# Ledger of designs, part 28: VHH binders against Abasic site processing protein HMCES (HMCES)

Target 1, 269 residues: Abasic site processing protein HMCES (HMCES), of Homo sapiens (Human) (q96fz2)
Amino acid sequence: CGRTSCHLPRDVLTRACAYQDRRGQQRLPEWRDPDKYCPSYNKSPQSNSPVLLSRLHFEKDADSSERIIAPMRWGLVPSWFKESDPSKLQFNTTNCRSDTVMEKRSFKVPLGKGRRCVVLADGFYEWQRCQGTNQRQPYFIYFPQIKTEKSGSIGAADSPENWEKVWDNWRLLTMAGIFDCWEPPEGGDVLYSYTIITVDSCKGLSDIHHRMPAILDGEEAVSKWLDFGEVSTQEALKLIHPTENITFHAVSSVVNNSRNNTPECLAPV

## First folded at step 1 (VHH)

Design pb7 (framework vhh_8pnl_2)
Fold by ESMFold2-Fast, scan of step 1:
Structure pb7 (fold): chain B 269 residues (1-269), chain A 118 residues (1-118)
Amino acid sequence: as target 1 above (269 residues)
Amino acid sequence: QGQLVESGGGLVQPGGSLRLSCADAGFTFDDYAMAWYRQAPGKERELVARIYSGGSTNYADFVKGRFTISRDNAKSTLYLQMNSLKPEDTAMYYCAADYSLYDSGEYWGQGTRVTVSA
């Protein structure tokens, strides 16, 4: 997973993240650095994306089931990184493989500190290799969306007004991530950055791509992944596996250029 | 380096007011929950007040209604407005930046002394 869409306005995104804490209290996540949130239909590594993480990371007395939402840089910079420029990392930390996450120092160390997060997106993009040609077909991949009686079935032929309405009740994709905090050695702002955990592709996606992000399907999985105060690393890693509860549709090659940031990037073709 | 520098301490009479300031140098002020702690002679450091980047606040019961914590992210400065001061408020006051439970107090200031006495 190397490209996502996360275009919802901040207020819509916040409401889409409504949740219940351990006591059953209905809550919205509290924002940190909301001004760093930049909505986009076409987010690439090194850009910021909103993530959910436990309030306990920031408050000594917090209930570990309470959530913060914060923008973080995509591409984990380890806390031990000694150079002054994060772009000089000699290895790619956009994704981390589930099968080696406990073997790689860059991921094992923050995971041991409970630095688990849930990466939020409308969905993600993958490029299917076409046999006998150099062309690749992009697909937008996302959770199945609940149909309403009023809106009916939303398809490629529906009006732009109907597509605009679908976002009011969109079920965000929730991907398992690991984050770290890096303090520049020459001084400056602490950098919060994350990686997306990847697993083998499910049967439904195998014809598109051989890998997929580790998707946390439902509030129970999301809560357990985030709650590092009550759920150990060992228990949390049991949540990391392929899921079949996913859907997709082909999209235009407009998405290929990461500089293109329009609704056409995820519109069905 | 996460250097925090407190100022504004001094000697005041009971019932008086003081405003403490904490200037940040060298880290992301906006990303941190900022806090005031205090330590009286022979006692442990205790949390007085905490403020998050979004403005949410927590106060120790012994200062509720008397003290107000605030932050100015544009100036990277934390404040503590102390009203109706009591002799029991006499302590060294410390500024801290807390961005996680395990790193709480990693960025501490040197402290500023508050003495409340007739």
Scores: ipSAE 0.000, ipTM 0.140, lowest interface PAE 14.2, mean pLDDT 83

Design pb8 (framework vhh_8pnl_2)
Fold by ESMFold2-Fast, scan of step 1:
Structure pb8 (fold): chain B 269 residues (1-269), chain A 118 residues (1-118)
Amino acid sequence: as target 1 above (269 residues)
Amino acid sequence: QGQLVESGGGLVQPGGSLRLSCADAGFTFDDYAMAWYRQAPGKERELVARIYSGGSTNYADFVKGRFTISRDNAKSTLYLQMNSLKPEDTAMYYCAAYTDWGEPYDYWGQGTRVTVSA
């Protein structure tokens, strides 16, 4: 995964992340740095995306089942990074392979500290290579959505009002991530950055591409991945596997240029 | 976006050999797929060989059996061993780095020139 859509306004995104804590209490995640959240239909590495993480990362003695939502930089900068400029690592840590995550220092160290997060998106984009050409066909890939009389489907949206209805009850894609915290050596704010874990593609996506993000399908999986206070690294890694509960449709080449940030990026063709 | 630097090009006689290198400074090399492309004057850029992060390779039919792509993750370097060179192999050779998920952009070097002539 190297390109996502995450365009929901902050309040809509927050409501889409409603959850229950360990005691069964209904909650909304509390924001950190909400001003850094920039909605977009076309998010690339180095941009900020919203992630869920345990409250225990920020508050000693907090209930580890309670959630914070925070924008983080896509492209993990390890805590041990010695250079002054994190851009030297740009695109190096956009994703990490599940099969080598415990072998690579950049990922093993933060994982050992419980620095697991859930990366939020409307969906992600993938480019299928076509035989005999250098051209690639882009696809938008997302959870199956519940259709309602009012919301319709993405393909049925033909006006701004209809587009709004599509997103009212959208089920966000929830991808397993690892984050780290980097302190600039010359001072300044701590940089929070993440990587998306990748796995072999499922059967349903194999004709599009051979890899996919590790998707956490449902609240039980999301809760266990986030709860580093109760769920060990070894136990959490059992949640990392291909998912068949996914759908997709072809989109136009408008999405190819990451500067294009319009609904056309994810509209079916 | 990443720094790719090709080297090893030059003038060689038909039937000769060259080894091209592509260095990627400061980049987590083994997380990326790597490829060699070439572009002859007045022609479109074409894929010569690919090597994925796991080591699997693909070759264009016109170089199969003559060229070998390899990578050294410890040195963050991509190689193309070119044997039995033909005049039709004359081109600018480019290395590219991209995610193994097939994103629309690749990181490209500036190229290294290979000329095969008497």
Scores: ipSAE 0.007, ipTM 0.252, lowest interface PAE 9.1, mean pLDDT 84

Design pc1 (framework vhh_8pnl_2)
Fold by ESMFold2-Fast, scan of step 1:
Structure pc1 (fold): chain B 269 residues (1-269), chain A 117 residues (1-117)
Amino acid sequence: as target 1 above (269 residues)
Amino acid sequence: QGQLVESGGGLVQPGGSLRLSCADAGFTFSSYAMAWYRQAPGKERELVARITSGGSTNYADFVKGRFTISRDNAKSTLYLQMNSLKPEDTAMYYCAARYSGYWSDYWGQGTRVTVSA
C-alpha cells in the first residue's frame, strides 16, 4: 500500500470515527495537531495522514480504550535514527510485512512499546500489471458502503451539499499501523510517523496486486488493536490477516501523478 | 484544473437564450449522472438540472419549462439549453458529475452567464 485517499473535512472525518469506550460511553476522538491534517485524494509516503491511537500514549493513567486522532508522517522514522533529515533513512518504512514485523528492529521496538495505531483513509490505490505491456491499471479499493443515493426526485433537498452526502456516512478504511516517535538531534518538535502493516492479498484482490494492507474490519478489531493497555502484542497480532470484505473499481491514470489532487483520482472510469 | 470544461456563457438580454456545454476534456462520462449548478455573486451554489446516464431528467422549480438538460454520450458532452432568460439567472454555471455508488464533488471551472440589458 503506497497511495491513499483521505479527503474528508476535519469535522466529517471526526464524526466518521465515533466510537464507544470500555464503559460503553459514546465518544468522538480528541484531536492532536488538527492544523497538520491535510485532506487529499492522492496521499503518498512522507505526507501526513490521520491515525487513531490510545489516549494512554499521551496521558499517564488514561483509560486505554479512549482514542486520540492525530496526523502522522507516512514512513516510520525509528526513535534511534541518528541523522537530522528523516528523508535520509536508508530503508523503506512505508509498509511493514506481517511475517517479519517481530524480526525487524524498526518495527519490533515500537510494537513492544504498544505503539499501535489505526491508519484512516477513504480507501487505497493499487496498480494492476497489464499483461504484455509496461502500463498499469490503477484501482481504488475501499470498504463496501451503504448506498445513500436518493432515487428520483429533485428539489430544495437536492442542494449542492447533497453531492457530498455519501461522504457524511462513508465508512473509512481502517488499516493496522505501527508508529514511532523521533526527536530531531538538532532539537525541534517530536516527529510522529507510521508504517502500514501488509499481508498477502485476499482472493478478491489477487488479480490486482499480490499484497494488501492489514485491514481491521469492525469496531471490535479496531478497539483491540488500539488498546495496548489491555491487549498484548501477541493477541493484537492475531488481528493481522487478509480480509475479503473489500470492494474496488478501476480509476483514471490521473491518480498516477501524486501531485494530482482532485475527485477524479477515485472516480470510476 | 478539473477534467470537466464548461463553455457557452455570455451576456444576453432578458428573454434571450444560451446553450451551455460541458466537455469531459478527454475521458468518458457515459456511466455518470450529470448536473448543472449555478452560483450568483455572494450566494451558495444551487442545483439547476440533473440527467442520469440513461437520459432521465429532473429540474429545479425555478427553471422548469425554460431550461432543458441533455447529453451526448458519443461526444462525452453535457448541454443546458436556456430559454426565456431572466436577470435572476445571472450566475456562474458549473457542471458536476455523479455516479452510482457514491457522490462525486467533481466540478468544472464554470462559465459565466449575465442577463441584463
Scores: ipSAE 0.000, ipTM 0.103, lowest interface PAE 18.7, mean pLDDT 82

Design pc2 (from pc1 with R98K S100Y G101L Y102S W103G S104P; framework vhh_8pnl_2)
Fold by ESMFold2-Fast, scan of step 1:
Structure pc2 (fold): chain B 269 residues (1-269), chain A 117 residues (1-117)
Amino acid sequence: as target 1 above (269 residues)
Amino acid sequence: QGQLVESGGGLVQPGGSLRLSCADAGFTFSSYAMAWYRQAPGKERELVARITSGGSTNYADFVKGRFTISRDNAKSTLYLQMNSLKPEDTAMYYCAAKYYLSGPDYWGQGTRVTVSA
């Protein structure tokens, strides 16, 4: 997973993240640095994306089931990194393989500190290799969406104009992430950065790509992944596996250039 | 080490308004989440309102619709606009600053608000 869409306006995104705390109270997550949130149909590594994490990371008195939304840099910079420039990190930390997460120091250390987050997106993009051609077919991959309104005719639901309405009730993709905090050795603001955990593709996605992000399907999985105060690393890692509860459609090559940031990037072709 | 100084407290009639200010000398004011707390006689200190570095706000249920928190990063100043004041709002009001990673909390000395019965 190396490209996502996260285009919802901040207020719509916040409502899409409504949740219930351990006491059963309905809540909206509290924002940290909301001005750093940059909506885009075409987000690449090194850009900021919104993540959910436990309030307990910021307040010692906080209930670990309460949630914060914070924009973080995509591409984990380990806390032990000694250089002044994060771009000098020799290894790509955009994704973290589930099978080696406990063997790689860059991921094992923050995971041991409970630095688990849920990476939010409308969905993600993957490029299918077409045998016999140099062209790759991009796909937009996302949770199945439930329509609350009934259509009066079959096929009206997938017209382009209907995509504007669907965003008000969009079920965000929730991907398991690990974050870390890096203090520049020469001073400056602390950098929060994350990686997306990846697993083998499910059967439904195997024809598109051989890997997929570890998707947390439903509020129980999301809550357990975030709640580092009550859920151990060992228990949380049991949530990391492929899921079949996913859908996709082909999109145009407009998405190939990460500078293109328009609704056409995710529109069905 | 930041120094927070509250001002704007005073005596008002029920239904009146006050605007509290909290000035911070630190050039990194914009990096801190800011909050207003209050403490009435014989009660514990309670959260009134919070504002993140980016301007997102949260309010305690007992002040929603009556109080507005805001900040001016260029002036390194936090504000609390208090409308429709009630005798129950009588308290010492404290400014607090918290850095992103649960860093040290900085507190002001407080400013007194009295709403006459």
Scores: ipSAE 0.000, ipTM 0.098, lowest interface PAE 20.4, mean pLDDT 83

Design pc3 (from pc1 with R98H Y99T S100W Y102S W103Y S104R; framework vhh_8pnl_2)
Fold by ESMFold2-Fast, scan of step 1:
Structure pc3 (fold): chain B 269 residues (1-269), chain A 117 residues (1-117)
Amino acid sequence: as target 1 above (269 residues)
Amino acid sequence: QGQLVESGGGLVQPGGSLRLSCADAGFTFSSYAMAWYRQAPGKERELVARITSGGSTNYADFVKGRFTISRDNAKSTLYLQMNSLKPEDTAMYYCAAHTWGSYRDYWGQGTRVTVSA
């Protein structure tokens, strides 16, 4: 997973993240550094994306079931990194394989500190290898969405007008992430950065790509992944597996260039 | 608990009007997309009208021009104004709050609407 869409305006995104805390109280996540959130149809590694994490990471004795939403840099910078410029990191931390997460120090250490987050997106993009051509076909991949009429779900067969209307009620994709905190050696603000955990693709996606993000399907999975105060690393890792509850449609090559940031990037073709 | 409570249903003659209300007893009301569904005897539950947290509305074709969905965030109340009622509008009407897709939908217990001569 190396490209996502997260284009919702901040207020719409916040309402899409409404949740229930451990006491049964309905809440919206509280923003940290909201001005760093930059909506885009075409987010690449090193850009900032919104993540959910437990309030307990920021406030001693906070209820670990309460949620903060914060923009973090995509591409985990380990706390031990000694260079002044995080873009100089020699290895790619955009994704973290589920099968080696406990073997790699860059991921094992923050995971042991409970630094689990849920990475938010409209959906993600993957490029399918096509037989007999050098071109790859991009796809936009997302949770099934509820249509506002009797006919079930929004899909590739629906008109562009129906797609424009769906965003106010969009079910955000919720991906399992690990984050870390890096203090610049020459001083400055602490950098929060994340990686997306990846698993083998499900049957439904196997013809598009062999890997997929670890998707947390439903509030129970999201709550358990975030709640590092009550859920151990071992228990949380049981949530990391492929899901079949996913849909997709082909999109135009406009998305290929990460500088393109328009609705055309995710529109069905 | 966070419960939705519907009211305003009753018996009305064809061509009449009713206003349904749905009171939010614990939610952060303004943060949710809200909807009205109905279920007639022997039929499946169907969407009637939806209103987003931002106020945009969508209606089923069978109620367009007759029903109006609205919300009052200060009163934490959702409304459905039903005009020109027909016998085929007879159903139990349910209020729903939507968050993070259908698995997080919160439902009321319903209010009965009967349209008969």
Scores: ipSAE 0.000, ipTM 0.126, lowest interface PAE 17.6, mean pLDDT 83

Design pc4 (from pc1 with A97T Y99L S100Y G101S W103G S104T; framework vhh_8pnl_2)
Fold by ESMFold2-Fast, scan of step 1:
Structure pc4 (fold): chain B 269 residues (1-269), chain A 117 residues (1-117)
Amino acid sequence: as target 1 above (269 residues)
Amino acid sequence: QGQLVESGGGLVQPGGSLRLSCADAGFTFSSYAMAWYRQAPGKERELVARITSGGSTNYADFVKGRFTISRDNAKSTLYLQMNSLKPEDTAMYYCATRLYSYGTDYWGQGTRVTVSA
């Protein structure tokens, strides 16, 4: 997974993340560094994306079932990294393979500290290889959505003009991530950065790509992944597996250039 | 972006040997299962040998014991060692990868092998 869409305005995104804590109280996640959130239809590694994580990471004795939402850099910078510039990290930490997560120090150490997060997106993009050619067909991949209701003045559901209106009750994609905290040697703010855990592709996505992000399907899975105060690393890793509850459609090559940031990036073609 | 480029084909006498190579010019070689296919004149393309990302191999019955598939992930190169070549091995040989479990194969352009007197 190397490209996502997360374009919702901050207030819409926040409401889309409404949840219930362990005591049954309805809540919205509380923001950290909301000014660093940059909505985009075309997010690449090195950019910031919103993630959910437990309040207990920030407040001693906080209820570990309460959630913070914070923008984090995509591309995990390990806490032990000693250089001044994170871009000089010699290996790619955009994704973390589920089968080697406990063997790679960059991921094993933060995972052992409970540094689990849920990476939020409208969906992600993947490029299908085509037989007999070097051309790739991009696809937008996302949770199945509730059908929009016909409402007199509303056009056809599959019309590009109506894609603007599908976001009101959009079910955000929730991907399992690991984050770490890095302190710049010269001082300054702690950098929070994450990686997306990847698994073998499910049957439904196998025609598009051989790998997929580890998707946490439903509130129980999301809650258990986030709640490092009550759920051990070993128990949480049982949530990491392919899922079939996913859908997709082909999109324009406009998405290929990460500088393009328009609704055309995810519109059906 | 990605391209598979085959080389090493040629003309050999029956009983001879050839080593085919397939170079990965544009995608992450070590992550994919790789295969060799061939197409003889007037025949369909057929699987010759397959190797997984982890190194497990599978061979068509008609080459078992004569051909060996191998990979060098550090060099991003796939090999096919062909021994005891027969006239019926004459074909265009294609390097291929299946990028996903049930998807279509991604093909190279092929390299010609001719076994004749």
Scores: ipSAE 0.000, ipTM 0.084, lowest interface PAE 23.1, mean pLDDT 82

Design pc5 (framework vhh_8pnl_2)
Fold by ESMFold2-Fast, scan of step 1:
Structure pc5 (fold): chain B 269 residues (1-269), chain A 118 residues (1-118)
Amino acid sequence: as target 1 above (269 residues)
Amino acid sequence: QGQLVESGGGLVQPGGSLRLSCADAGFTFSSYAMAWYRQAPGKERELVARITSGGSTNYADFVKGRFTISRDNAKSTLYLQMNSLKPEDTAMYYCAAYKGFSTPYDYWGQGTRVTVSA
């Protein structure tokens, strides 16, 4: 997973993240650094994306089931990184393989500190290799929307009014992530950055790409992944597996250039 | 259950000034980095300013040149000097403390209210 769409305006995104805490109280996640949230149909690594994490990470004695929403940099910068510029990190931390997460220090250490987050997106993009050509076919991959939703429903929204209606009740994709906190050696703001855990593709996606993000399907899985105060690392890792509850459609090559940020990026072709 | 107590909030007219204080009530203040956050009615909590244990400061763009964060380790007190206040600065202001930038905040205060209007 190396490209996503997360274009909802802040207020729509916040409402889409409505949840119940451990006591059954309805809540909206509380924002941290909302001004750093930049909606886009075409998010690449090193850009900021919104994630959910437990309030207990920021407030001692907080209920670990309460949620914060914060923009974090895509591409985990380990807390021990000693260079002044995080873009100079020599290894790619955009994704973290589920099978080696407990073996790699960059991921094992923050995971041991309970630094689990849920990465939010409208959906993600993957590029299918085509035989006999260097061209790849891009696909937009997302949760099934509404009980009867399919790719044609997105394509039917061909006016601004209809596009607004599609997004008002969109079920956001919820991907398992690990984050870390990096302090610049010369001082300045703490950098919060994340990686997306990846698993083997499900049967439905195997013809498009051999890997997929670890998707947390439903509020029970999301709650357990976030609640590092009650759910151990060992128990949380049981949530990391492929899912078949996913849909997709082919999209235009417009999405190939990450500078293109229009609805055409995810429209069916 | 914070050990931090904010004070100094109040009502002030646009263009006015206020000085907020945050008193430490039970930890080793001089070893902690400190921050001021604010939350306006109906809006999210946002970072205003940070100061390290060594005194290095960092500010949000919307307060640069107007606000100054400082600390007095002998008095175990954090300050926020707010000048040229705008109606948009109206919010509850919270102080927070942490062991270092790579750790979550260890302590939060209960907040002090700042209202900028006539």
Scores: ipSAE 0.000, ipTM 0.107, lowest interface PAE 21.2, mean pLDDT 83

Design pc6 (framework vhh_8pnl_2)
Fold by ESMFold2-Fast, scan of step 1:
Structure pc6 (fold): chain B 269 residues (1-269), chain A 118 residues (1-118)
Amino acid sequence: as target 1 above (269 residues)
Amino acid sequence: QGQLVESGGGLVQPGGSLRLSCADAGFTFSSYAMAWYRQAPGKERELVARITSGGSTNYADFVKGRFTISRDNAKSTLYLQMNSLKPEDTAMYYCAAGRYTYSLHDYWGQGTRVTVSA
């Protein structure tokens, strides 16, 4: 997973993340650094994306089931990184393989500190290798969406007003992430950055790509992954597996250039 | 056709018990997360209890230890066993079903009235 869409306006995104705490109270996640959230149809590594994480990471005695939403840099910078410029990190931390997560220091250490997050997206993009050609076919991959009386389908959206209806009740993709906190050696603000855990692709996606993000399907899985105060690393890792509850459609080559940030990036061809 | 139909509401004395039922009417019950909500006059609708498709349960603090949510996938029926009822439990009780989130539901019932009075 190396390209996502997360384009919802902040208020729509916040409502899409409505949840219930351990006590059954309905809540919206509280924002940290909301001004750093930049909606985009075409997010690449190094950019900021919104993630959910437990309030307990910020407040000593907070209820670990309460959620914060914060923009974090995509591409985990380990807490032990000693150089002044995080872009100089020598290895790619965009994704973290589930099978080696406990073997790699960059991921094992933050996991041991409970630094689990849920990465939010409209969906993600993958490029299918086509037989006998150098062309790649991009696909937009997302949760199946329930059709309500007032919501539209992405395949039927052919005008701006129909696109608004598509997004009114969109179920956001919820991907398992690991984050870390890096303090610049010369001083400055703490950098929060994340990686997306990846697994083998499910049967439904196997013809598109051999890997997929570890998707947390439903509020129970999301709650258990986030709640590092009550759910151990060992128990949380049981949530990391391929998901069949996913759908997709082909999109145009407009998405190929990460600088393109328009609805055409995810529109069906 | 996709309707939820609640039953089992009524008038009981404080300390009494009621069992609410919610039957599906045309969707795949076993794949849905189910919930009970309630709404008292002049108040917002609030979550009482929820149960996932896999059977994991969650309860509002004000009903913990008194109410039990359960499901029977073979009968496509959701239950709420309410014990030690209090006047504060007086409300319309609604059944809801959702695939995607506990806060957004695809199907709602019409409600069944529970009155707890001496």
Scores: ipSAE 0.000, ipTM 0.122, lowest interface PAE 18.5, mean pLDDT 83

Design pc7 (framework vhh_8pnl_2)
Fold by ESMFold2-Fast, scan of step 1:
Structure pc7 (fold): chain B 269 residues (1-269), chain A 118 residues (1-118)
Amino acid sequence: as target 1 above (269 residues)
Amino acid sequence: QGQLVESGGGLVQPGGSLRLSCADAGFTFSSYAMAWYRQAPGKERELVARITSGGSTNYADFVKGRFTISRDNAKSTLYLQMNSLKPEDTAMYYCAAKSWYTGSRDYWGQGTRVTVSA
């Protein structure tokens, strides 16, 4: 998983992340660094994306089931990295394989500290290899959405007003992530950065790509992944597996260039 | 626990108007998309109108031009202005709050009765 869409305005995104506390009261996650959130239809590694994480990471004695939303850099910079420029990191941390997560120091250490997060996106993009050609077909992959008779699919909303209605009530993709905190040796703001855990593709996606992000399907899975105060690393890792509850459609080659940031990136062809 | 309470139903003559209200009784109203559904005797419940947390609206074809959905987030109240009422609009009207986020609970009111009759 190396390209996503997360284009909702900050207020719409916040409302899309509404959750219920233990009393049944509706809550919104509290923002950290909201000004760093940059909506885009075409997010690549090294850009910032919003993630959910436990309030307990920031506040001593906070309820570990309460949620913060914060933008973090895509591409985990380990806390032990001692160089001044994180771009000098000599290995790729955009994704973390589920089968080796406990073997690699870059991921095992933050995971041991409970640094689990849920990465938010409208959906993600993958490129299907076509036999007999060097051309690849991009697909936009996302949770099944509730459709009204009038709104239809993304392809049915072909005017600006109709496009806005498609994104109302959009169910955000919730991907399992690991984050870390890096303090610049020369001083400055602490950098929060994340990696997306990947698993083998489900049957439904196997013809598009052989890997997929570890998707947390439903509130129980999201809550358990975030709650590092009550759920151990070993128990949380049981949530990491392929899911079949996913849908997709082919998109145009406009998405191929990461500089293109328009609704055309995810429109069906 | 969170609950929606409808009001404003009643008996009205054809061509008349009614304004339905739906009040929040214990959840964060502004985070939800809100909708009005109705159910006539012996029929299935059907969507009448919806409004997103951002204010975008959509309407069933059978009420377009006659009904207007609106919300007041400061008062945690949803409204349905019903004009040019017809006998076919006779039904129980239900307020619903739909969660934006996976796993969040949907909320329903217990309904308010609208009767359009001479």
Scores: ipSAE 0.000, ipTM 0.131, lowest interface PAE 17.7, mean pLDDT 83

